# VH-VL binders against PRELI domain-containing protein 2 (PRELID2), part 1

Every score and structure here is a prediction.

Target 1, 189 residues: PRELI domain-containing protein 2 (PRELID2), of Homo sapiens (Human) (q8n945)
Amino acid sequence: MGVSVDVHQVYKYPFEQVVASFLRKYPNPMDKNVISVKIMEEKRDESTGVIYRKRIAICQNVVPEILRKSLSTLVILCWKKVSILKVPNIQLEEESWLNPRERNMAIRSHCLTWTQYASMKEESVFRESMENPNWTEFIQRGRISITGVGFLNCVLETFASTFLRQGAQKGIRIMEMLLKEQCGAPLAE
Unless a header shows other numbers, all headers, positions and changes below count from the first letter of the chain; antibody chains are not in Kabat numbers.
ipSAE, averaged over its two directions, is called F for ESMFold2-Fast, E for ESMFold2 and O for OpenDDE. V2 adds 0.75 times the mean of E and O to 0.25 times the DockQ between the complexes of E and O.
[cut] stands for letters that were removed.
Atom coordinates printed by the task and the answers are left out, and those that the model quotes come from them; centres of patches stay.

## First folded at step 5 (VH-VL)

Design a01 (from n04 with heavy chain E103A S106D; framework fv_nepuvibart)
Fold by ESMFold2-Fast, scan of step 5:
Structure a01 (fold): chain C 189 residues (1-189), chain A 122 residues (1-122), chain B 107 residues (1-107)
Amino acid sequence: as target 1 above (189 residues)
Amino acid sequence: QVQLVESGGGLVKPGGSLRLSCAASGFTFSDYYMSWIRQAPGKGLEWVSYISSSGSTIYYADSVKGRFTISRDNAKSSLYLQMNSLRAEDTAVYYCARGSYDAFLDDAFDIWGQGTLVTVSS
Amino acid sequence: DIQMTQSPSSLSASVGDRVTITCQASQDISNYLNWYQQKPGKAPKLLIYAASNLETGVPSRFSGSGSGTDFTFTISGLQPEDIATYYCQQYDNLPWTFGGGTKVEIK
């Protein structure tokens, strides 16, 4: 079983400001589920100017809380039978490629927890908007895919799409807050 | 011209070792993830190993895990596959392939090398 | 692992025929499926990515469709140069897996 969610957002701020806010996004009081973000690797390609970063994010495992609120006996029973879902934290690996010359940034994230049973991955792009060079386009696609017979399928059906959409909406809200606080009012159209 | 050229294939005895190389040209090698994909004589394609553009993330097929090691040298635009404890079942043409980094999880092998034959026999 | 079942294993058709190959995933892979062409003695070549997108430079007679678990690859108006083995490949989850291949021959 698998679920995909697409997001498209325009930030009415220049690319450099949006990228700077993204890189400073966590820790943030609006998202208590993100415990830490650590840079594991960073390098710059001298010929292209592209900056590669690899970060590991540690997040609270909210699956038990979501399942408790599901009101579904089947979902709760499935969760109780799958010990792998009871880890305290989730680890996310994020790779990003920032191209300051072309004014774009690609970001690829995936969940390191549960990899034998599930794949949770996201790809995002920040780029200069075609509508206005002072605006930044953000496009993101998230995918959750469950492998194996019966494991996590009962959980996926209940919340995967909602989980991805809510995460994206929260991220957008946090970015808008940071951009307003650091850069002032959005640029007129 | 965008191309990948494999080398290092040959005859080797069971339990032996071999190192494959793949030379990339015509594109920025460090921007792409790379994979090794093999094909036994008269058989289909089997993905063997993945390495991220930076070299920090590596995956292996279960059939080769613990015996093969993928690596890359971005300064030399080269990809490698160190093959140890070779078995008759490893006999195949080994292709290096470039993974496209189209946005939004669209992964495909858009450029392939010509392949190098590895024969494991006594 | 995600299993890819491809059918038929081989087929023989005449020039100008419409050829259809199917690929079935053991689980939902959305549209994360590619199709490759391998001519005798050559490396594979990407034809279709993300189930239905034609790779640049590939003739329009090739097309792909489907989502979830059932996928179809079609050659509309088979040409002599289309003699090859065709493979589907899922990239929804590692390990990436290929179908068994379909050998297309002209009679």
Scores: ipSAE 0.006, ipTM 0.596, lowest interface PAE 10.1, mean pLDDT 82

Design a03 (from n04 with heavy chain F104W; framework fv_nepuvibart)
Fold by ESMFold2-Fast, scan of step 5:
Structure a03 (fold): chain C 189 residues (1-189), chain A 122 residues (1-122), chain B 107 residues (1-107)
Amino acid sequence: as target 1 above (189 residues)
Amino acid sequence: QVQLVESGGGLVKPGGSLRLSCAASGFTFSDYYMSWIRQAPGKGLEWVSYISSSGSTIYYADSVKGRFTISRDNAKSSLYLQMNSLRAEDTAVYYCARGSYDEWLSDAFDIWGQGTLVTVSS
Amino acid sequence: DIQMTQSPSSLSASVGDRVTITCQASQDISNYLNWYQQKPGKAPKLLIYAASNLETGVPSRFSGSGSGTDFTFTISGLQPEDIATYYCQQYDNLPWTFGGGTKVEIK
């Protein structure tokens, strides 16, 4: 079973401001699910100017709460039977490649906690908008794939979709708030 | 030029051990995850093992778990596969392959070695 | 494990023909699929990544399409140097799995 969610957003702010806000996005009081973020590795390529960062994020596992809210016997059985879903926190590895010369940034994240029968991964790109060089285009793809639990796949697919959509929407909202607070009103054309 | 060169293959009896090596050149080895992929004579490709760029994350196919150990030495640009308790069904050409990233969560084996033959027979 | 089923297992075609190979995943893998070419006695070579993207340096006669569970690989205008076995590979979830391969021969 697999679920994918795609997001396309234009931030009416210059690339440099959007990237700065993204790198300072967490921890944030508006998103208590992200407990901590730690930089594990940082390198700069002297020839290209590309900056590579590896970060580890510790996040609250909200899947048990989503399952409990359903009140369905089948959903509750799934939560009890799939022990991996009961871990209190999940650990995410994030790699990013910031290219200041080309004004783009690629980000890849994946879950380190759910590797046995489930994977969660995400790719994001920030780039200068083709429409206006003072705007930033953001494209994100999230994916949750579950294998080996056959008959429960349709139940898990619904929750995976909800989890990805809620995460994406919260992220966008936080970014818009930070950009307004730190950089002022969005730039008109 | 970017290349991977395997060595260490040979004839071994069931229950024996072999250590495969893969020498990388022409790229920054420490920036890439690596895998071993095998192919039994006249058969298709089978993924065997994965190791992350730093060496901290390792995965194995169920068929080799507990018998094979993947490792790397980034200072020497080398990848290894220690193969223990070898079985007849492990007979295959073993390829070293580099994993590369691209947009859209793309992961692919873009560079492969020439392969080294492991024959497990009495 | 995600099973990858390739069809056909082998085919014969003439130079200049359009060759089509299919790959079916046992579950939805979105676009997380690669195609490789393996010529006799050689290591595999990446041709297509993420279902439809042509690897740098690969001739434009090769193409890929599809999403979800059904994927297609096409050679437009088969050349003699295209004699090879072609494999699909999913990377949506571990273990990464390959299709059984399709052997392409001339005549």
Scores: ipSAE 0.011, ipTM 0.641, lowest interface PAE 8.6, mean pLDDT 83

Design a05 (from n04 with heavy chain S100P D107Y; framework fv_nepuvibart)
Fold by ESMFold2-Fast, scan of step 5:
Structure a05 (fold): chain C 189 residues (1-189), chain A 122 residues (1-122), chain B 107 residues (1-107)
Amino acid sequence: as target 1 above (189 residues)
Amino acid sequence: QVQLVESGGGLVKPGGSLRLSCAASGFTFSDYYMSWIRQAPGKGLEWVSYISSSGSTIYYADSVKGRFTISRDNAKSSLYLQMNSLRAEDTAVYYCARGPYDEFLSYAFDIWGQGTLVTVSS
Amino acid sequence: DIQMTQSPSSLSASVGDRVTITCQASQDISNYLNWYQQKPGKAPKLLIYAASNLETGVPSRFSGSGSGTDFTFTISGLQPEDIATYYCQQYDNLPWTFGGGTKVEIK
């Protein structure tokens, strides 16, 4: 039970440039909801070359504003019942494993806020494209599960699905703009 | 164990050229971004240039752009810095360093060579 | 370019003292800051990465803190072998920039 969104995108840029843009994605003028991103842990395995990073992102809680604009009485009542949704900010934990030798990167993210009532998890992979070594393939699965709000869960899950889909699309657009601004034109076929 | 050894420094006149080399050992050189960092006599550290593990991404400090060229030979575990049109203000100890980890979110320069002195003087 | 301002430029302390060095960035760099130790005639050595993380093999008396624009590096219980110049370095944005350095001497 819950909602999930799957994304498959090809960035026509070399692996190193795409990974660098991803790691430098926030803070960004196009997404003012992300307040800060901090590196909590960073290690390199000398034998494999794999770089492990743990980052914490602090984001503005936009749920109150979105709910205010919804005009749905049921959505507003659900929000009033679940006081945990009223926190000022949301924390996201991200773990990544960058393998420069194999030219791939695995990423796992989850929300640290709202864990009692909702779970948000995201798994992503960047890898060198099989079609062109100067391109990078991006595969992502995001999942939101809402529990503990009774028979109104379906209403909140519909909202969560929309939020997750919009977030994924915004993320792709931000990446495309960062790659163009910092790395120049995409590498043609 | 893990080592970086610079060579190629020396005395050169203004307008001259020098080529610095850095020999890496004890780690898989081709997995790492590499940098050149310099230090003028009695002064602080100044980052000069980096090159990605594959050699595809290169960046220079504005002070050396157009005059210096960074390159690498992964088969020989070697990093190079070709310095042209040298100026008195280029006088410094040049350090080879391992890192950053990537172009933007580099964590550190974790291994440094002993440095090689470049003196630009008439 | 991001300017890194270190204070003080030099200090003298006694063995066993607590030594504090500060570093200020001209703009928010989150926690993308490293600290290096350079002994006379030698190459710099990484001590602290990402503002507060101790590099492997570095004594626990060294520590770092801070985020945003204000950072602190501390030596708790100064030892004779700690005589060196210490540098902060930001890696938030290119070009990478270093602070001016702080010379630590024993009186």
Scores: ipSAE 0.000, ipTM 0.474, lowest interface PAE 15.1, mean pLDDT 80

Design a06 (from n04 with heavy chain S54R; framework fv_nepuvibart)
Fold by ESMFold2-Fast, scan of step 5:
Structure a06 (fold): chain C 189 residues (1-189), chain A 122 residues (1-122), chain B 107 residues (1-107)
Amino acid sequence: as target 1 above (189 residues)
Amino acid sequence: QVQLVESGGGLVKPGGSLRLSCAASGFTFSDYYMSWIRQAPGKGLEWVSYISSRGSTIYYADSVKGRFTISRDNAKSSLYLQMNSLRAEDTAVYYCARGSYDEFLSDAFDIWGQGTLVTVSS
Amino acid sequence: DIQMTQSPSSLSASVGDRVTITCQASQDISNYLNWYQQKPGKAPKLLIYAASNLETGVPSRFSGSGSGTDFTFTISGLQPEDIATYYCQQYDNLPWTFGGGTKVEIK
């Protein structure tokens, strides 16, 4: 199976403030599922201005909780039989390329824990909005793929779609809260 | 050669004012956020103020809020700290320090000036 | 504010020794911690960023480790030029705060 979810958000704040908030987003009381975020590598290319950063995030696996709230016997049995999805925590590797001169940032994330039978990947971009240089555009595509499940595809697709959508919405809410708290009112005029 | 040079320190009486300057050379000043960090004689380091590469984002330590004003002139590759209502506890060597490209990196200070001494006494 | 507790406040060691300095944060700061060296009469110099990454041009005898609240800075094979005060600094949240410093002297 394969599920893809696309997100587009405009933050009415300058690029520098949005990226700073993104990099300082965790730990956060609004998202206790993110346990830790560690910088593994950081490189500065002063010729191009591009900053490469690799981070590892450790997150609580919320898959069991989401599935438990389903009253479907099929969904519950599926979860019990797919042991790879029942690990207590998941690890995400994030790579980012920040170009402060061009005012854009590319981010690529993937799950390290679900690699053998499942994959979860995200591609994201923050960039200066073409409509207003004081606004920041955020575009993200998340994908989840699970192999070897055959007859469980339809059940797992519904779960994967919900997981990606809820994660994206939570992330947006946290960013909006941080921007208001740290930077004041949006530049909406 | 990448360099930061502070100036403007000196002796002032309590309640007085001083303006510190920091001249940058050897790099594109407008690409970097800048900070002022101070060190009282025989004591440790204390972060004082931050300014983003464009000057649009500014932060202050609580100990100096309302009294100090950070600013920059990217055309002149210069950073400033206007200090008003000075107190004895503001006595310190003041360093300007280069952060990253704007506010995005580790917030590590990779280049420091040699410092300028501010003494507040009667 | 995040308090950074650094220990010991001072130490004396011999050339060639392994020197260890610790830094403890009052709350989880992930790996958002830097280490600086300040030689007498000079400005501080960045040695380690993001807890464990060696700054360009810094000798490999310096290293850092740790995450969360507990961090360690190590000098493997202390040299005479390493006489200095060493500071940790958290950059997880403003205000940015420094440890109290560790003065390293040669016996």
Scores: ipSAE 0.000, ipTM 0.479, lowest interface PAE 14.1, mean pLDDT 80

Design a07 (from n04 with heavy chain T57R, light chain A50Y; framework fv_nepuvibart)
Fold by ESMFold2-Fast, scan of step 5:
Structure a07 (fold): chain C 189 residues (1-189), chain A 122 residues (1-122), chain B 107 residues (1-107)
Amino acid sequence: as target 1 above (189 residues)
Amino acid sequence: QVQLVESGGGLVKPGGSLRLSCAASGFTFSDYYMSWIRQAPGKGLEWVSYISSSGSRIYYADSVKGRFTISRDNAKSSLYLQMNSLRAEDTAVYYCARGSYDEFLSDAFDIWGQGTLVTVSS
Amino acid sequence: DIQMTQSPSSLSASVGDRVTITCQASQDISNYLNWYQQKPGKAPKLLIYYASNLETGVPSRFSGSGSGTDFTFTISGLQPEDIATYYCQQYDNLPWTFGGGTKVEIK
């Protein structure tokens, strides 16, 4: 079923460079759907060295565009009947836990828009590769689920799968571009 | 009665400035994307600029980028185009046009103003 | 930018004729194409949206078809009031672009 997407990627760059590129990812000309990103909270744990950040991203609502590419009149009618899906922008909350001592970072994102009818969540981990300490392993899981409103299920399979897959591929492409521009060629084995 | 009325056109010398206005009536202006589209004498249509319903997203044709500024005032139901460093090739009738209310179904320009002529000449 | 190539640039036809105009996109735009009519001295008027949907109040003799890169606009029985220039417009991606226009005249 196409409501989740799993990604496993190795970036042939040191952990510190990958994390720096991730934090500088927006604004970016390859992703014009992200309007702004603001840091809401940042704190450091003195005992562990872990840095916690909470960011809010404001993104263009791409649901209308995805639905326009649908071949189904029923999908169109379902969207047209649900006014809450017609918001101009969506808000995403991102929390991250960066551990510089252990060279890993966990990221958790979720959509603040539509929460009473749908859940959109993403979990990611960057860590030093076990294969080469100068490489960074990236694992990501994106999931969308519909809760309590059965007629919204008419759009679930069509746009959720497309949205998650396109988002994951765009994210990887942006990271590769930034790493190449800021850090030069990938490191050899 | 849904209507768009442009004003502010006229004769201006190269390097000069003009500010175009578009007054909307008969609909909820703040729900719609708005664009400026121009047409040189005897030529075809050229899209110039776009502004989202809230004003948060703006786009320009490369030919006018850095010289023109689109803006809107939703409280006054008005759209504006500030034109600076005007060139002879900017001579055209300028139309304001309303985009789709339901952006999912169509980004068609369903309502157009009458147009206002801008002539850039010495 | 997506280039829109419209043909023919002009045509002359008789009242009652079937008139066909074509529009070709430089890349796949799915169904994100509109057709407009512009009479001399007037602003353009929307006739067809999303490649094939007739705008409210527009006569049924006008129709649109096609998807991807190749689109067709047809007038099934030309009337004197149809003398105008017709334009296609893509809205798949910014900047939005128009075809060069087709001038329709009566013989």
Scores: ipSAE 0.000, ipTM 0.430, lowest interface PAE 22.4, mean pLDDT 78

Design a08 (from n04 with heavy chain S56Y, light chain N53R; framework fv_nepuvibart)
Fold by ESMFold2-Fast, scan of step 5:
Structure a08 (fold): chain C 189 residues (1-189), chain A 122 residues (1-122), chain B 107 residues (1-107)
Amino acid sequence: as target 1 above (189 residues)
Amino acid sequence: QVQLVESGGGLVKPGGSLRLSCAASGFTFSDYYMSWIRQAPGKGLEWVSYISSSGYTIYYADSVKGRFTISRDNAKSSLYLQMNSLRAEDTAVYYCARGSYDEFLSDAFDIWGQGTLVTVSS
Amino acid sequence: DIQMTQSPSSLSASVGDRVTITCQASQDISNYLNWYQQKPGKAPKLLIYAASRLETGVPSRFSGSGSGTDFTFTISGLQPEDIATYYCQQYDNLPWTFGGGTKVEIK
């Protein structure tokens, strides 16, 4: 099975402020599930000016709590066999490419904890808005893919979709709060 | 000029070992994930192994798991594939390939080496 | 594993023809599909990424379309230099898998 959730958001703040808030997003009291974020690599390409960063995030595994609320034995059993319920924490690897010259940033994240037959990945882009150069466009796709569960895939897809959608909404709320606290009111249309 | 050059292929008997190397030039090697992809004579492409830009994350195809080891040396801009317990079905041209990501949420092998032939035969 | 079924296995066409190749995934892979060209004795070359995006420097006669499980690769106005085997590849989930390839010949 495969589930994708797409998000398109406009932050009414300049690109540089949005990127700075993103890089300082965690640790954050609104998301206590993120335990730590560590920078593993950081490099600048002198010819292009592109800054590459690799970060590892350690997060509490909240899937057991989500599944417990479902009251579905079949769903619980299926998620257990993909290893997700057997670990207290999950690790996410994030790679980002910041292009200050072109005012865009690409971000790629994936889960290191899940098996090769179950994956979670997220791809995001921040770029200067075409509508207003003082606004930032954010496009994100989250995806969960699991193989070998054809008989129950529709049920698993429902829960995967809910998980991705809730995560995306929480991320947007955190960014909005940080931008307001650090940069002031959003810029008018 | 961006390029990848493989070496280390050759003739080896079943149960033998070979180490493949891939030398990268013209780009910042440590910014890219890398893979080995093979092609048996007259057949299609088969992904073999992945290594992240730092070397922290590694994946293998089930057919080679436990026998092959991927590694990289970012200071030397080099990628390696240690192949042990070789079988006749491992006979193939082995390509190293650079993984690229762009801002349109895509991922692809944009640069490939010329390949190195590994023949496993008595 | 996600299986990629590519059709046809081979085809022969004349210069100037429109050539169509299809690729079918065993499950939904959204738009996580690439197309590669491999000329005889050479390494593969990326032509199309994310199902429909043309790689820089690749002629506009090459195009891709599709999403989910069904994908199409088209050459509009086949040229002699297009003699090659073409492969689709999914990157939605590991292991990454390729289609069986389509050999394109002239005549």
Scores: ipSAE 0.027, ipTM 0.663, lowest interface PAE 7.1, mean pLDDT 83

Design a11 (from n04 with heavy chain Y101W; framework fv_nepuvibart)
Fold by ESMFold2-Fast, scan of step 5:
Structure a11 (fold): chain C 189 residues (1-189), chain A 122 residues (1-122), chain B 107 residues (1-107)
Amino acid sequence: as target 1 above (189 residues)
Amino acid sequence: QVQLVESGGGLVKPGGSLRLSCAASGFTFSDYYMSWIRQAPGKGLEWVSYISSSGSTIYYADSVKGRFTISRDNAKSSLYLQMNSLRAEDTAVYYCARGSWDEFLSDAFDIWGQGTLVTVSS
Amino acid sequence: DIQMTQSPSSLSASVGDRVTITCQASQDISNYLNWYQQKPGKAPKLLIYAASNLETGVPSRFSGSGSGTDFTFTISGLQPEDIATYYCQQYDNLPWTFGGGTKVEIK
C-alpha cells in the first residue's frame, strides 16, 4: 500500500522569522511525543551560502495508542506480528538546506525506525509567497508505504492517511503559535 | 569532472572475502548518499546497499544482509563494500552510484562508476 | 518486495521508429520510478526520474509517463546510438527494485 498527503500553507510572516521558528519548534509543550531533537551536523557552503543541517528526532511511537483506540483486533494483531508495535520510540532523520540568498529552505525527513517494515518520507519547502513577499509559503508532501499487506490495504491506507494529515495539521498549529510568541501579530496586507 | 571509480574486484572461492572501493572526484562527496548496485553476467540490475551522506544510516538487500558491510570515508571521498561469506550467486559486476535528490521526494542514481567484476567460483 | 515487471524483454526496431517500453509495479508506487539506459559494456545512465522528468543533458526524444502501477517509457525517433538495455527502478520502498530490462536492437 502507499499513501501521499500534500499540504500547502501560507504563514503571514517574513521568511527569516518562519525559518527561525521552525528551527526552535521542539521541544514544545503542545507536542510531548517529541522527546528530543539533536543537531548531528551543520555546515555552510562558502560558494553558495547554503547552510546544511542534519537533525535526529526521537519521538514516542504513538502508533500503538492510535491502533488500540481506532482499529479492529485483526488489524492490531497483524501490526504486532510485523513488529511495528514493539518499538517504543521512533527516530526521524531530518536534512535541511537553507539558502539565505534565494530565501528558500528545503527539508527532507525520513523514518529510520520504521524502514524494516514501512517507509515514511516527507519533503517540505519554505519560500517567499508569490502573493505577498512578507509572507512565507510552506509546501509539504508526506508518504507512507507498506509492503506485503494486500488484504489490509484499505484499513492501513485509512490509518496512514489520517496519521499524515493529523501530523501536518499539528505541525502547522505549533508553528502558528511559535510565530505569534516570537514575532507578534501576523502581517496583514 | 564528476567521476566514480571502483576497484577491488577479482576471483574468490565460495566462503571467501573481498573488499571493494569506490573513489569519488569532482564533487563534494559528503553531500550525497551512495549505493552499491550489482549485475550478474547477462542479468539485470540489483540494488545491494545504501549509506547516507554522513554514514549514520545504512540499509542492505536481504540477499546480502549479515554478510556485506557498506562504509564511507568522507575525508578521503571513498566508499567501501566489505563482502564476507561469498556465494556463487554474488558473482556480478558491482557499481557504486551517487544518489541525487530533488524537491518532492525524487531520488535517482545520477552518476555511476564503471563497475568492478567479482567472480565467486571454486 | 515490490516487483517490477518490464515488457517486452527485447525488441528490434528501425532508425526513426517510435519505441515504447512498459513497466508494471506489483503495488502503487505513485510517481517514484526512474528509467536508466545501459549500453553494451557500460554503466547505466539516468534518463528519466520521478516517472516523467527528463534528466539534464538527456535528448528530448526520451520521455516517460504513468503513475500508480503502470508506467511507459518512449523513444520518439530511434537513433543508432540508442541501442541499449533500458531499466525501470522504483524508489517508493526498500529494497529499491529494478525491472528485468528491455534490450533494444536495430534491424
Scores: ipSAE 0.024, ipTM 0.661, lowest interface PAE 7.8, mean pLDDT 82

Design a13 (from n04 with heavy chain T57Y; framework fv_nepuvibart)
Fold by ESMFold2-Fast, scan of step 5:
Structure a13 (fold): chain C 189 residues (1-189), chain A 122 residues (1-122), chain B 107 residues (1-107)
Amino acid sequence: as target 1 above (189 residues)
Amino acid sequence: QVQLVESGGGLVKPGGSLRLSCAASGFTFSDYYMSWIRQAPGKGLEWVSYISSSGSYIYYADSVKGRFTISRDNAKSSLYLQMNSLRAEDTAVYYCARGSYDEFLSDAFDIWGQGTLVTVSS
Amino acid sequence: DIQMTQSPSSLSASVGDRVTITCQASQDISNYLNWYQQKPGKAPKLLIYAASNLETGVPSRFSGSGSGTDFTFTISGLQPEDIATYYCQQYDNLPWTFGGGTKVEIK
């Protein structure tokens, strides 16, 4: 099975402010599931000016909480059959490429914890909006792929979709609150 | 110039061991995930093993799991494949390949070494 | 594991012809598919990534299309230097798997 969720959002704030808010996003009292974030590597490309960062985030496993909200017997059986989903924490690796000259930033994240059963990947791009140079376009794709569980694929697809959608919306919500607190009201057209 | 150079291949008897090396130059080795891909004589490509840029994430094909060990030394810009309990079906040209990053969550092998031949025969 | 079925296994065409190769995944892999060219005695070379994106330095006569389970690789105006075996590869989930390859020869 494979599930993808695509998000396209316009933040009515200049690129530099959006990037600054993103870099200050965690730790955040609105998301206590993020336990720690550590910068593993950071460097600048002299020719392009691109700044590369690699970070590792340790997060509380929220899958048990999501599953507890389900009233489905099939969901409970699915969770019972997939012991890997019961780990206490999940580890995420994030790589980012910030290009201040071209006013864009690419971010790639993937889950290190569940690789034996599933892949969980996310790609995000922040760039100056073509509609208005004082706005920032945000495009994100999340992907979960699981092999070898044909019997439960439909159930797993439903939960993978919910997980990705909830994560994306929470991230957008946190960014909007940070931008408003740091930079004031969104910019008009 | 960006390049990968494999070494360590040769003739070995069934049950024997070999250690393959891959020397990287012309790029920042520690930024890239790496893989070993093999090709049996006259056959297609088979992915063997993956190691993340930091070395913290490692995966193996089922056919080699428990017998092969991938590792890297970022300070030396080198990738390794320790092959134990070799079988006739492990006979192949072994390539090291660099994983590239790009848009759309794309992962591709953009740079390949020349390959090193491993022959497992009595 | 995700199985990649590639067809045909071999083909012969004339210089200037349009050559089409197909690849089918055993499950939905979105656009997480690459195409490689391997010339006799050489290492493979990346041509197309993420189903339809041309790698830098690769001639525009090569193209890719498709999503989900069905993918197509095309050479428009076959050249003598295009004699090679071509492979698709999925990277949606580990283990990464390759198609069986298509050998392209000149008539």
Scores: ipSAE 0.024, ipTM 0.655, lowest interface PAE 7.6, mean pLDDT 82

